# VH-VL binders against DNA-directed RNA polymerase V subunit 5C (NRPE5C), part 1

Every score and structure here is a prediction.

Target 1, 233 residues: DNA-directed RNA polymerase V subunit 5C (NRPE5C), of Arabidopsis thaliana (Mouse-ear cress) (q9m1h8)
Amino acid sequence: MEETMAEEGCCENVESTFDDGTNCISKTEDTGGIESKRFYLARTTAFEMLRDRGYEVNEAELSLTLSEFRSVFGEKPELERLRICVPLRSDPKKKILVVFMGTEPITVKSVRALHIQISNNVGLHAMILVLQSKMNHFAQKALTTFPFTVETFPIEDLLVNITKHIQQPKIEILNKEEKEQLLRKHALEDKQLPYLQEKDSFVRYYGLKKKQVVKITYSKEPVGDFVTYRCII
Positions, changes and structure headers below are counted from each chain's first letter, unless a header gives other numbers; antibody chains are not in Kabat numbers.
F, E and O are the ipSAE of ESMFold2-Fast, ESMFold2 and OpenDDE, as the mean of both directions, binder to target and target to binder. V2 is 0.75 times the mean of E and O plus 0.25 times the DockQ between their complexes.
[cut] marks letters that were taken out.
Atom coordinates printed by the task and the answers are left out, and those that the model quotes come from them; centres of patches stay.

## First folded at step 1 (VH-VL)

Design e11
Fold by ESMFold2, look of step 2:
Structure e11 (fold): chain C 233 residues (1-233), chain A 121 residues (1-121), chain B 107 residues (1-107)
Amino acid sequence: as target 1 above (233 residues)
Amino acid sequence: EVQLVESGGGLVKPGGSLRLSCAASGFTFSNAWMHWVRQAPGKGLEWVGHIKSKTDGGTTDYAAPVKGRFTISRDDSKNTLYLQMNSLKTEDTAVYYCAREWELLYAFDIWGQGTLVTVSS
Amino acid sequence: SYELTQPLSVSVALGQTARITCSGDNIGSKSVHWYQQKPGQAPVLVIYYDSDRPSGIPERFSGSNSGNTATLTISRAQAGDEADYYCQVWDSSSDHVFGGGTKLTVL
């Protein structure tokens, strides 16, 4: 009658051996094959996103094949086993948690459950919710009850990694000191920089916040690189 | 109209018992967490305890001063919250409010008008 | 046990801005809710989650929360704002905690 809460401690859930198999190349009646592929793609993108944000991510997670994923998690993975908890490389005391939500509508009850589930997870400074359903107005507001920011991504937005387009420019995030140095060196104010909107898919991918500045380097053959800077609004 | 109405307050001697009721209307009572909050005459608000919705386990929690003496229960078929108060002390003298926790986490969006409990010799 | 401290009273001239503080250890990491209680009446929620207003609460009510202090701000104070104001949080060790209340007097 009493519920038992699963805890995440930044543990690896990959087995030492993997079973390979045939990848599904088309939509089929077997919803397990489609389900596992969706989670595999989203989870792999999440790991890549976390590495690009500066978190310590095991290379094995980035190179995991669909066949290996299915060997570890099955065709219908348990959502709690899919959770990701990794430390920030620059400050290992700070951890991020990625939670894969179910297909049920997300209500205030879901947020209550998250509070309970993470109560023993020390050092969390950020959380990402991967959504399969809509989050109602009250649930969205209730996310502000966490002492850190909570991001949400529809699972559909994680099925491909937007940064892997061959024509993508190099993006570097400036810290506070680098931003100040840039503005001083060129005698600029931050309002004189071009903008990127907060809802932009690249802004969301990197978790950028208002007033941060990014350096964007476009590589053009044979002309060479050109650089621009943008401020998040 | 969402409404909470308390009843059952009155005068009781120290060591006595009293049962308060809170009648709820205008919302799905069985989904709400329900709370008791009291206010001694001329004093501030003090949380007494709550009972969770049945879906969330139906369990209760109490403030330290009343733990072991007060019992919160609910009857979802009657849309009614109860507070059983035993071993009453003079410091339990207060207006007792029922309050709803519904769509806002840990906030009380609807309150009753309260019922007075006086514990005196 | 977690505690919240409020000033006993605050006075404000009609039309001016009132600020009511609620102090607690690291309260900036908690969600603060505010209630208005007029004489002889039940409390009414006026701010939740630090700064959000329920439907029907005018924009002149606002809130902030940082560090060890949360603040309820009432702009353009009206005679009808004269009331007791309570802050409240949930705490994992103490459950629901109210401040002692602040009597706002509009002069």
Scores: ipSAE 0.339, ipTM 0.705, lowest interface PAE 3.8, mean pLDDT 86
Fold by ESMFold2-Fast, scan of step 4:
Structure e11 (fold): chain C 233 residues (1-233), chain A 121 residues (1-121), chain B 107 residues (1-107)
Amino acid sequence: as target 1 above (233 residues)
Amino acid sequence: EVQLVESGGGLVKPGGSLRLSCAASGFTFSNAWMHWVRQAPGKGLEWVGHIKSKTDGGTTDYAAPVKGRFTISRDDSKNTLYLQMNSLKTEDTAVYYCAREWELLYAFDIWGQGTLVTVSS
Amino acid sequence: SYELTQPLSVSVALGQTARITCSGDNIGSKSVHWYQQKPGQAPVLVIYYDSDRPSGIPERFSGSNSGNTATLTISRAQAGDEADYYCQVWDSSSDHVFGGGTKLTVL
């Protein structure tokens, strides 16, 4: 319950928790397989997410059509070919890897196999696993053995980009000094910093970590920019 | 691997001076905020001061008991942290640890082995 | 100045659960870190941000923080868990503050 002891903001917190409703991914005119369409949607969303997190993403990947995707990867894409590895714009030596997992249950053995597969990937500083099956408690714990943060997303969470359904705000993670200054200022004003829970879809999309403080800038007419701060708990 | 090694401790008379060094290896030292923490014999841990990374301005802050007497500095080209101790008092007798604050805000994830400073007449 | 209070000592039987408290005014609003220190050794971070474990720390170590009390919990205590344990927070007026330390004895 410590994590559920969140201090809520009002309208900004509600806006940041916006989630897409039920989406029908099948269409009468679509003659292709659902499997390739699901991977296409998830991979496109993953690229958009990485771009929004500050990674260098090729525009060709963002503009890829379903037809073009199927011509490259086929109707039953090979999971290893779907992987994404891109560098951080601010520091190209730091890379993130997105791994698409199969439908088989993910076990400690699966995690050990990933360790071996990525052992030669120099500069890897983060990883995302796109899941099509449940991960047991032991497999989840095994993810902590990686020397960087490993995030997981059920593939269904990536079939639509939730941030596209609202005006996307500018997100900035405060560095240590900026956070210290803000907390000291709030203490002087007898204020507490509003919270966002780590399970929030917005928090997950931007890969925000517990105890980070983020500056959120909304562009509003006629006021211009509106700034708010949130601490992740 | 990631390691911090302190050196320079020893016996000093009250009013004397001593310079401690901390050699860092296995991580990007220049990105880390570095701290000195001390522990008097048989007592608890006490924060001494810190120096910010160059990107965060390289500024220093000190605990009240040492402010004006101790100076923290760093040489990023040598991956080395320093503590210059002046006007030493008997109550400064302690094991001095250097500690790293890099990825975890306000937590000390890597510690050196410590170096003993004894101030006695 | 901000102050953290810990009990001087806690005893636990082998295989049982030890609980070490750290009390401070509204400590639940702060991030609490815990360190283990064995005789003649440097401190080792065992819990950060109230409840998270660094790589290599056994799952038997857990933490909580609410109201005026943070707690380090060590389940299935082992002889090797005998050590001094320190809580620590950052406070805007006092910078880094350590508790006085708790000596854990495994019987």
Scores: ipSAE 0.000, ipTM 0.444, lowest interface PAE 16.4, mean pLDDT 83
Fold by OpenDDE, look of step 5:
Order: C-alpha cells, then structure tokens, then sequence
Structure e11 (fold): chain C 233 residues (1-233), chain A 121 residues (1-121), chain B 107 residues (1-107)
C-alpha cells in the first residue's frame, strides 16, 4: 500500500533573458553540394568496382577529387554525363555500361526508353544501373529483355567502397583449374567450403557468380597472411 | 546458335582404331572444357574423358576403362574436339557424345547429337 | 570409385508429380545435375547444382539434394516428359559420374 509520494520537483523556469544576438546564420543547406557529393562517391566506387572486376579504368577517374568532379559535372550533374563505359581488359570488344538513374520511379517505360537509348552502343556485354528509387517488379522483369546481364545497385550501396573499410583482404577469384586443384588437393566438395551468399555486398561488388571460389588473404601483423577459401552460393 | 556436331563413327573390328571429331559453333570454343560421354546401346551414360582449355593448361583425363587407349585432343583454330580411339574392344560399342562443361559448374550444358561406334568381329 | 544409384523405372499419371531419386554416399555434399534424354536424342540438362534450372526448362522441373539422396521432381507431368533421366556429379577421385538412369513413363 505504500503511497510513494512522487515529489513534484518544481523545476523553476529561470527565464534567463540572455539577449545574446547570436545571428542564426541560416545554414543554407548547400543541397546542391550534397547531391554532387553523392554522385561523386558513387561514381568513384563504381570505377573502383569495375577496375576490381577486370575492366580497363583510367587512373585519372579513380584519383578525381570532389572539387575536380564538381568542376567537370557541376553541382547538379546531368545523369547522362555521369555514365561510365569501359572495356574489359581481357577482351576490349566487351564493354560494360554504368547508368545513373534519376529519382523518379523506375517503370517498364523507363527501362524501355533506356533500352532504346543504348541500342546503338556496340559491344555492350553488361550493364549496371545505379538506382535512386525503387524498381517495381515489372521494371525488373523488363531488365531481362536486354541482350546482356543487367545489375542494379542502390546508390547508397556505392557511397562507400566496402573493400576499403575492412582490413582490405586480398580477394582472388579462382579460375577453373585452380578451383579443381583446390578441391582435389583437399578431397573437398565445393559445398564443404565456407560460403558467401550471392546477395553479399562483397559478392555483388566483385560480380561473383554462384559456385565461384574466391581466395581471401588477410594480412595480420605480426602473424602473417591468413588464407581462406569461400564458395559463392 | 550454340551447337556441337560429332562425326567419324562407324564399324570397326576389335583391336582397330577410329578417330571421332566434334565441330563446335556459336560459342568461344577455346575457353571451353570439352568432354566425351558415351552410351552403349540400351545402357546409361558413361563419362569417357575431358580436355581442359589451353588457358587452364590443356590437360586431359580419362575414365579407367579407356585410359591408355583413348586420346582426347583439340584444335582451337578449327573449333574441333577429337577422340582418338585405339585398341578398340566390343565393350566400346556406343554412341559417343561430345559435351561442353558449363564453366565452373561441372555440368554439361551443350551436347552433340552423338556418333555411333560399333566394334564387332 | 564413387557410384550413383537410380531406380530403373518410375511411372506417373498424367498431371501428377513424378519423383526420381539418385542415391550416393554423402551426395548432399556434392552438386547434383540432372539430364533428360528422349529416345534417339542427346541428353539435355534440366537441373544443375541440385535445384537450378537452365533457361528454357519449365518450372515444373525442380531438384533437391540432402543426405544421401538427390531428387528430381517433375510436377504436372506431361506426355512429353516421358524420357530417361540421369543424375550426375563430379567427384575428386572419380571425375564425372552418372547414375544408371531412370525411365520415366507417363500413364
């Protein structure tokens, strides 16, 4: 029954009238600066990703500063100018296209318009769409009508290069022979290797496919290099 | 269109030799691991052997029953796979298929129509 | 040598579900592939990596693999599904191994 008296502590409203005329500098949110920065980060990460996937990337694009980016593309970049088209190092006839999409909902109509726009591009074997909006199911299905693989990345996934924030393991994709040798050497099945899921950010970054095996090397001083193998599932 | 076409099958006596060919089209043959698979009349599929791509060392391996008698080779300039069969036995009577291995998958995604080899006295 | 065992024959009524098994020691640790072969034709890959379908293969075809048994499932069986079916694995000691094949009859 004990009526624990809730002492109403009278926090006296000391109206200290300190008239300090601190000019609220209205931080004009340089909203233009934020958008350009997002595109800069995403585009830079896209170039890094393409390099790491074996495409021919100009080093100048990788070293571009935000200031230089803004000088070239402005504070409100035109999306078409942000596009990346680079050849595969192993086959210069094969090109990948990176397209930055707008903030508008992506529809079947949008995908078809893009398809028409890129139809004159010779040698495209892959495309990456950088998305700023959700893609509906019908638009996703329309992507399958392209004669090559289309990958989609939310722009947020490209604002940070995932490979730079982690103790940068060296990732090597095993070729067929190397994979077979690995499995034979250890009398293993690919299912007996640790897994990486296809949806994993690393898997997506490197464009790894199901049943590929990657060699991951961790350098840990003073212990040295630790090597692990993972299979994509 | 992706296609494999076997040729060179026929009748041969025990102890004889035969060379099969498989012509590839519609894909980059030089990068493909290629296999021979055979099927005796009214029997199941039996793996015969493979040849890896040149980039992967171009090595060959064979099933135990044909090892030392059969040789797989390839001419990438002609997009052609070969199977040299020596010291043929009656048990080698089969339809011989060439097949492409699907990249890293150890599955055969493309098959020829096969060519019949009959070993009979 | 690694061996795969299949039933010699399976029968299914039209529109029903057929199940073809492939048994092998710890086959669940391996990737199983399935081929359809119609009379006088070459084999066609219908399932790879236990459950994945090549392009052009109907969704009626599905696969599973666990323990010592892989299963090819053909739902809503059609007359055109009558064929021989073979499972296949890669083995580090035996290379490519096929099952003995299963004749599917559609009644």
Amino acid sequence: as target 1 above (233 residues)
Amino acid sequence: EVQLVESGGGLVKPGGSLRLSCAASGFTFSNAWMHWVRQAPGKGLEWVGHIKSKTDGGTTDYAAPVKGRFTISRDDSKNTLYLQMNSLKTEDTAVYYCAREWELLYAFDIWGQGTLVTVSS
Amino acid sequence: SYELTQPLSVSVALGQTARITCSGDNIGSKSVHWYQQKPGQAPVLVIYYDSDRPSGIPERFSGSNSGNTATLTISRAQAGDEADYYCQVWDSSSDHVFGGGTKLTVL
Scores: ipSAE 0.444, ipTM 0.779, lowest interface PAE 1.6, mean pLDDT 89

## First folded at step 5 (VH-VL; from a6 with heavy chain D56E)

Design b2
Fold by ESMFold2, look of step 7:
Structure b2 (fold): chain C 233 residues (1-233), chain A 121 residues (1-121), chain B 107 residues (1-107)
Amino acid sequence: as target 1 above (233 residues)
Amino acid sequence: EVQLVESGGGLVKPGGSLRLSCAASGFTFSNAWMHWVRQAPGKGLEWVGRIKSKTEGGTTDYAAPVKGRFTISRDDSKNTLYLQMNSLKTEDTAVYYCAREYEWLYAFDIWGQGTLVTVSS
Amino acid sequence: SYELTQPLSVSVALGQTARITCSGDNIGSKSVHWYQQKPGQAPVLVIYYDSDRPSGIPERFSGSNSGNTATLTISRAQAGDEADYYCQVWDSSSDHVFGGGTKLTVL
């Protein structure tokens, strides 16, 4: 039966993901199938992002297929079961939590409920909210009441991993020692480096903070590599 | 320190009703997902149903054999879980355990000691 | 509906390794949890997510899960390990499912 479905068009109605332009997710599925595909894609990107940020991520989560995802979570996943909690590789006592929010508007009441939900989690040092709805300004202010940084990502920004795009530059984050060596060797102050704004998609992906320095290598044929250093502002 | 204590079991005739209670202590009950699991005498464990925390919707789900006859509820101000059992059958005879599903795990990490329900004529 | 199958009984000599199986269709794609129940007592979680141990469970208890079979392994079996053991998963059609239980006898 899978072979007969391949004749219907460029978008197959099969359990596959987009890869080389020959596979796609069919829009003929019911609402449960569409919703589970969105969560699968976003959750996979979140795991890749956490791995790239230095968190201890199980390789099985990175290679999970849509079919396997649906076996674990169902075609209509319960959002609370989609949560991700993983330790930082360099300090396993520090954990990050990823929470998938529902479609209802996010209010101060929603943020207070979130405080209650996580009250038994030991060692949280950061949290990411995956949003499906607008967050009003009172809710945004309420996020600052957490004793750690809370980041937000619209789910649409996680449906593809931006670091896998064909024309992305190579990005290397300098640690504290590397930054100090760079500045001392070149007799520079960090204010003399070109800036990269906190809203930049790569800055958000890596969770970079102000004053961190990134080495960016652009590869453009036939000219060759171009290296620049930028400071987060 | 963490404890679940069931009560309200007893002898009931077929077609009757019974209400079980589960008193919780030593943890934040209001953010927990709570379950009922039963075990017929000399038999294995069987999942009965679940209620989510109110902050996550407070919704309930039931195993097929009890759907429509049993109702799970919670009173967070009293740290108490309830199981209302109606239209009881002899097949419902079992020890009934309440259990906590802590956080987002599918596992049951805290169990009560159980209360016996006997349905017989 | 999704079903889990366990052997009714397993025997192990004192100090030897016991293996208790839990069979289900494509169970390797699910997360398997294991419970120990001693006579007249409530179940106790001994393994979750295939292979993780709660605090207080000795390293002698381990778990694995692949294909159609999950396995609870108890090395250096002790008299105190004699109990009933249940596997459990979640399934989209059947919700929470327990295996039928395995009586472990330590000889």
Scores: ipSAE 0.006, ipTM 0.560, lowest interface PAE 9.7, mean pLDDT 83
Fold by OpenDDE, look of step 7:
Structure b2 (fold): chain C 233 residues (1-233), chain A 121 residues (1-121), chain B 107 residues (1-107)
Amino acid sequence: as target 1 above (233 residues)
Amino acid sequence: EVQLVESGGGLVKPGGSLRLSCAASGFTFSNAWMHWVRQAPGKGLEWVGRIKSKTEGGTTDYAAPVKGRFTISRDDSKNTLYLQMNSLKTEDTAVYYCAREYEWLYAFDIWGQGTLVTVSS
Amino acid sequence: SYELTQPLSVSVALGQTARITCSGDNIGSKSVHWYQQKPGQAPVLVIYYDSDRPSGIPERFSGSNSGNTATLTISRAQAGDEADYYCQVWDSSSDHVFGGGTKLTVL
């Protein structure tokens, strides 16, 4: 009766410390108000986003330091002074407005007041609202009354530029010709491409429209680059 | 206001030539893919051809019935689309529309009122 | 070449729902667009990308596309809806293709 000693293999739990590359925003005792830092980050990301969407952005706005920002806008910035209004590079007559909203609940009244304030802006073809509070259904419906497209971004979505994240795939937006060539080359319909939803953070960042196609390149060492195409739906 | 206005239609003999123009206004013409669509009297719509934007190569494509006979061109400085029609046939008799392609959807969102071309002996 | 087939005519009573079909091989995989054309007028885009409406087009106009058939639906038909309706697709081999058109009569 040979007692087969079952060697209890000590499965050493290798705690793979997934170093979540959460950029430790070093708690520098930023003696400056948390609020000014949030607006700085969001405004900077908004300028980067607008640049990447093909708007004319001053490089000085992109290179602005937090210290410089605070020197200009203070520790408690006036929301109206934070507004961005820039022309489209391809059509200087078309302008986009970025409006930073307060912490108060956004109501239909608030939206209407904003509509009155911007009514004198000639050439406004788009608007971005940076939100610090939730928008109710009635306020959302009131946004549809504007004569141009209104996009909304929670301020939290602009604190970090999603395109600068190290683990993000390379995204290239195809033009109409490139899209058509892709479809012809593979005898595909755009409905046969994998989908990317309009609510996707990249889609929103780039302001992509339905039926646009993006090329996504994933670099995975040692396997190399993997390329996929997705159609916006 | 966004508008397309065709001109240059008329009566021509078989084997003749005609040049149509389409004047664009109210939008950035240079970025638009532009098309010609025709409609024979009492018949349906028929795609004739297109020209892409210059920034995207400015290439042209044609429907089989007009290929080799028709030429589409554009002058972005004049916001004008052209259709040169050579070796015209009786079956080319139609109202010719210029149309703008709607962004990414391969649809036509803006149409002119059309110009009549009559090919008759 | 890719082909689209439409009925020659459809009749609808005033206030009723009209349905105009457009048939094509695997048309459900394509984006279908619809145009309204009134006598002596240019075509007007009324539906794009199967079901989307341009600005200014009434909600009475709707579209669907599945399998081999796309459908334009006009609810609460009005006398002003009497027109020719054309479906259209883009095809990688045939470029832009129109259906033969359907005459809608409002009775």
Scores: ipSAE 0.731, ipTM 0.924, lowest interface PAE 0.7, mean pLDDT 90

## First folded at step 7 (VH-VL; from b2 with heavy chain L105Y, light chain Y49D)

Design d3
Fold by ESMFold2, look of step 7:
Structure d3 (fold): chain C 233 residues (1-233), chain A 121 residues (1-121), chain B 107 residues (1-107)
Amino acid sequence: as target 1 above (233 residues)
Amino acid sequence: EVQLVESGGGLVKPGGSLRLSCAASGFTFSNAWMHWVRQAPGKGLEWVGRIKSKTEGGTTDYAAPVKGRFTISRDDSKNTLYLQMNSLKTEDTAVYYCAREYEWYYAFDIWGQGTLVTVSS
Amino acid sequence: SYELTQPLSVSVALGQTARITCSGDNIGSKSVHWYQQKPGQAPVLVIYDDSDRPSGIPERFSGSNSGNTATLTISRAQAGDEADYYCQVWDSSSDHVFGGGTKLTVL
């Protein structure tokens, strides 16, 4: 129970946000309902993803209902209010920021503006952009100017949490030592494992890097478990 | 900015002992897998051994010629890698480099400039 | 134990392409790394994972690996490329293995 410095947060721009609630959104209820539900689903998945990556996530965010979400953010949520900033549990000085982008095209100018907006954030070690439009090659190269990794997810990829499907096999991520021991024990070389591509949705969900290995366990009645290993390429 | 600096080399008689140090800076030493590589005068590079991060067990592995005679250790509070060399042989005469393993690739991306160990009567 | 074989020396004319080979049993199943070492200096990583370049290494350095042979290719050879070159792999039984080294001479 040592006191942490987590109270010095990376999301310090809280001036007059969460208030001035939206009035009278009922006139466009069908379109507002679809928009708010998409953000709710994606934001919930983002919190679950961050928890599964080892970030400290408030349980209230994981259990938030659609009705509660709409009560706080409205049926046409303001994107700035949707941002997520949470610390890594193993090193609370390191924080990740999740930004929900609008429907307008993402350009080099958009990336530069984002860079300016976050320049005062201390402890950011990663960022995730949730996209509602495609990002061209030039904007993607501009993301490399950040001093930390930046990932992008189309919002459509976050409407369902891929790890919660009933038929999903159990997946465990090996550390470097576990990978080396696996290879030695079976007299395998690095390239002799089956591959998962870097673009694979599971790989992207956990933010896995090239050369990491995952253990996949399929449970099937009546025979029981069978195991395979795959290497990220 | 990223730097490795070896020290502790010198002249020693066969059967003697010597301890090498490698001071690291500019990266998170405690997360790194660290290696020793040696090069006899006029000869090629030869891997000596490795120590893993403590969070992954902190275990060591050695090349066959040095097993049982050499011990690799680390002090994460001082960002320092060590090589304890015992029962030295003339064949151990070499420049000893410390090196950092590059992420998951089994490559060595950062090397020190080396320290010379001479084993001679 | 796993062994890597390199030619002892390779010569190349200034401005031409040099190829340095590294041979090993099923080396194509391993990731091959290449180091440049100039006299009196520490090795420098020039290629990792068969064909990738670290930051700061010119694009004229390239690599390939298949079957039993990996190759380091240096296009438009310069006098400053004159050095010893080592290949290296990790092997599940022998751990880290270096080739014997190749002296590249630029004429």
Scores: ipSAE 0.454, ipTM 0.821, lowest interface PAE 3.0, mean pLDDT 87
Fold by OpenDDE, look of step 8:
Structure d3 (fold): chain C 233 residues (1-233), chain A 121 residues (1-121), chain B 107 residues (1-107)
Amino acid sequence: as target 1 above (233 residues)
Amino acid sequence: EVQLVESGGGLVKPGGSLRLSCAASGFTFSNAWMHWVRQAPGKGLEWVGRIKSKTEGGTTDYAAPVKGRFTISRDDSKNTLYLQMNSLKTEDTAVYYCAREYEWYYAFDIWGQGTLVTVSS
Amino acid sequence: SYELTQPLSVSVALGQTARITCSGDNIGSKSVHWYQQKPGQAPVLVIYDDSDRPSGIPERFSGSNSGNTATLTISRAQAGDEADYYCQVWDSSSDHVFGGGTKLTVL
C-alpha cells in the first residue's frame, strides 16, 4: 500500500511588486526651481482632475507649459495666485475651489483663517486642499465646519496624473441609469459587485461617491478586452 | 433650504381624474430622480412611481396598481414634478408624497408634507 | 413580487433599546433603508444603506442587515422616538418596496 505522498505544490504567492513608477522622472536639467515644477505638475493635474469631474476648465490651463507657467507665476509662486476656481458644467452656479497650502503645519487656526478668507466666495459648493504638510486631527475636524465638502490631496498625489499611466485600465463611470441597467441585466445587487474603496486613488481622482459603479476595461493582447464592474464602498 | 411642496389633492369621484404638483426648491431639481409615494389612511407607505432626470433619459416607472392610469412628468424650468391620475379608484385614496431619491442609494432623503386625494362616490 | 415583513408593533421602556426587524428573502444582499413617520408628518430617512445615518439623525439610531433580516436599533429610547418605522429596499423586479411598518411605543 504505497502511500503516494501528494506533493503539496507551493503556490508561490507572486507578490505583484507594484513597481513604484516614480523613477521615470527623467533628470532633465530643470534649470528652474524644483518648487515651481511641483506646483506646475500639481496644478495641471488638478485641472485635469476637475475637467474629468465635469467642471468647466479652460483648455489653455491644460496646455500650459512649464516655461509659460514660470513666466506667469515665477520660480516661487504665490500660493493665492495658484488657486483654481471653476464652475460645474452641469450647474454653473456651483463652483469648486482648489487651494494650495504652504509647507507650514496645517492647524485649526490655518483652517479658520482660510474659512474667513473664502467666506465671500458665492456659489462655492466644494473645495480641494492641496497639502504640502501633514494635517493634524484637529485641523481635519475643522474642515467639517465648512458648509461644503472639502477634499484633501497631498501634493505628491497630484505630481502625476494616475489616469495617464500607460498600464492603467480604461475606467468609465456609470451614470445612475447605466448602473440600474447593469444591475437589472444581471439580476445583481450593488453589494454583489466587486468593490473599490473610497480611499482608492482613482476614486479620489474622479471624486466618486459611495454606490457609484465604474466599468473597468483591461486590454490584454492577444486575449482581448476584459471588462469588470466595481462598486464604490 | 431644501423643500418639496405637494398640491392639487382633493375629492374626486371614481373614474375621475386629478393632477398633483410638487414644487421643488433648494436643490438642482433637473438632476434629481423624483418619486411619488402614497399612504392610504391608517396604512403603510406604497411606492407609486418615479421619473428619472432628463440627462439620464427622463424615463418613468410605475407600480403595478397604477400602471396605465397614472403618468408622472416634470417641468425642470419650473422645478415641478407632476402626477396625472386618471381612472381613479376608491383604493387610490391616500396622502400622496413627492420624494427625492438620495444620491446613489435608492433611498428617499427629502419628502414633501403630502397632499390628500380622496376618491369617493 | 419582492416583499418585506415587519412586526406590527414593538414596545420599549424609556431609556431601553428598541429593535425593529425587517424580513425579506436574502435581504442581506440588498441595501435597506429606514424611515421614521410621526403622526400627521411625512416620513424621515433615519438610516440608509443598512447602517448609515443622514445628517441630523442621532447616534442612538443604528442599522444592521444580514441573511434574511435587517434590524433598526434605537438605543436609549426617548418619548420622541414613538412613531411608525418603515424599512425599504430597491428590487430589480419590484422597484421600490416598503415594509408594512412597525408602530414603536415608548412606555
Scores: ipSAE 0.832, ipTM 0.953, lowest interface PAE 0.6, mean pLDDT 91

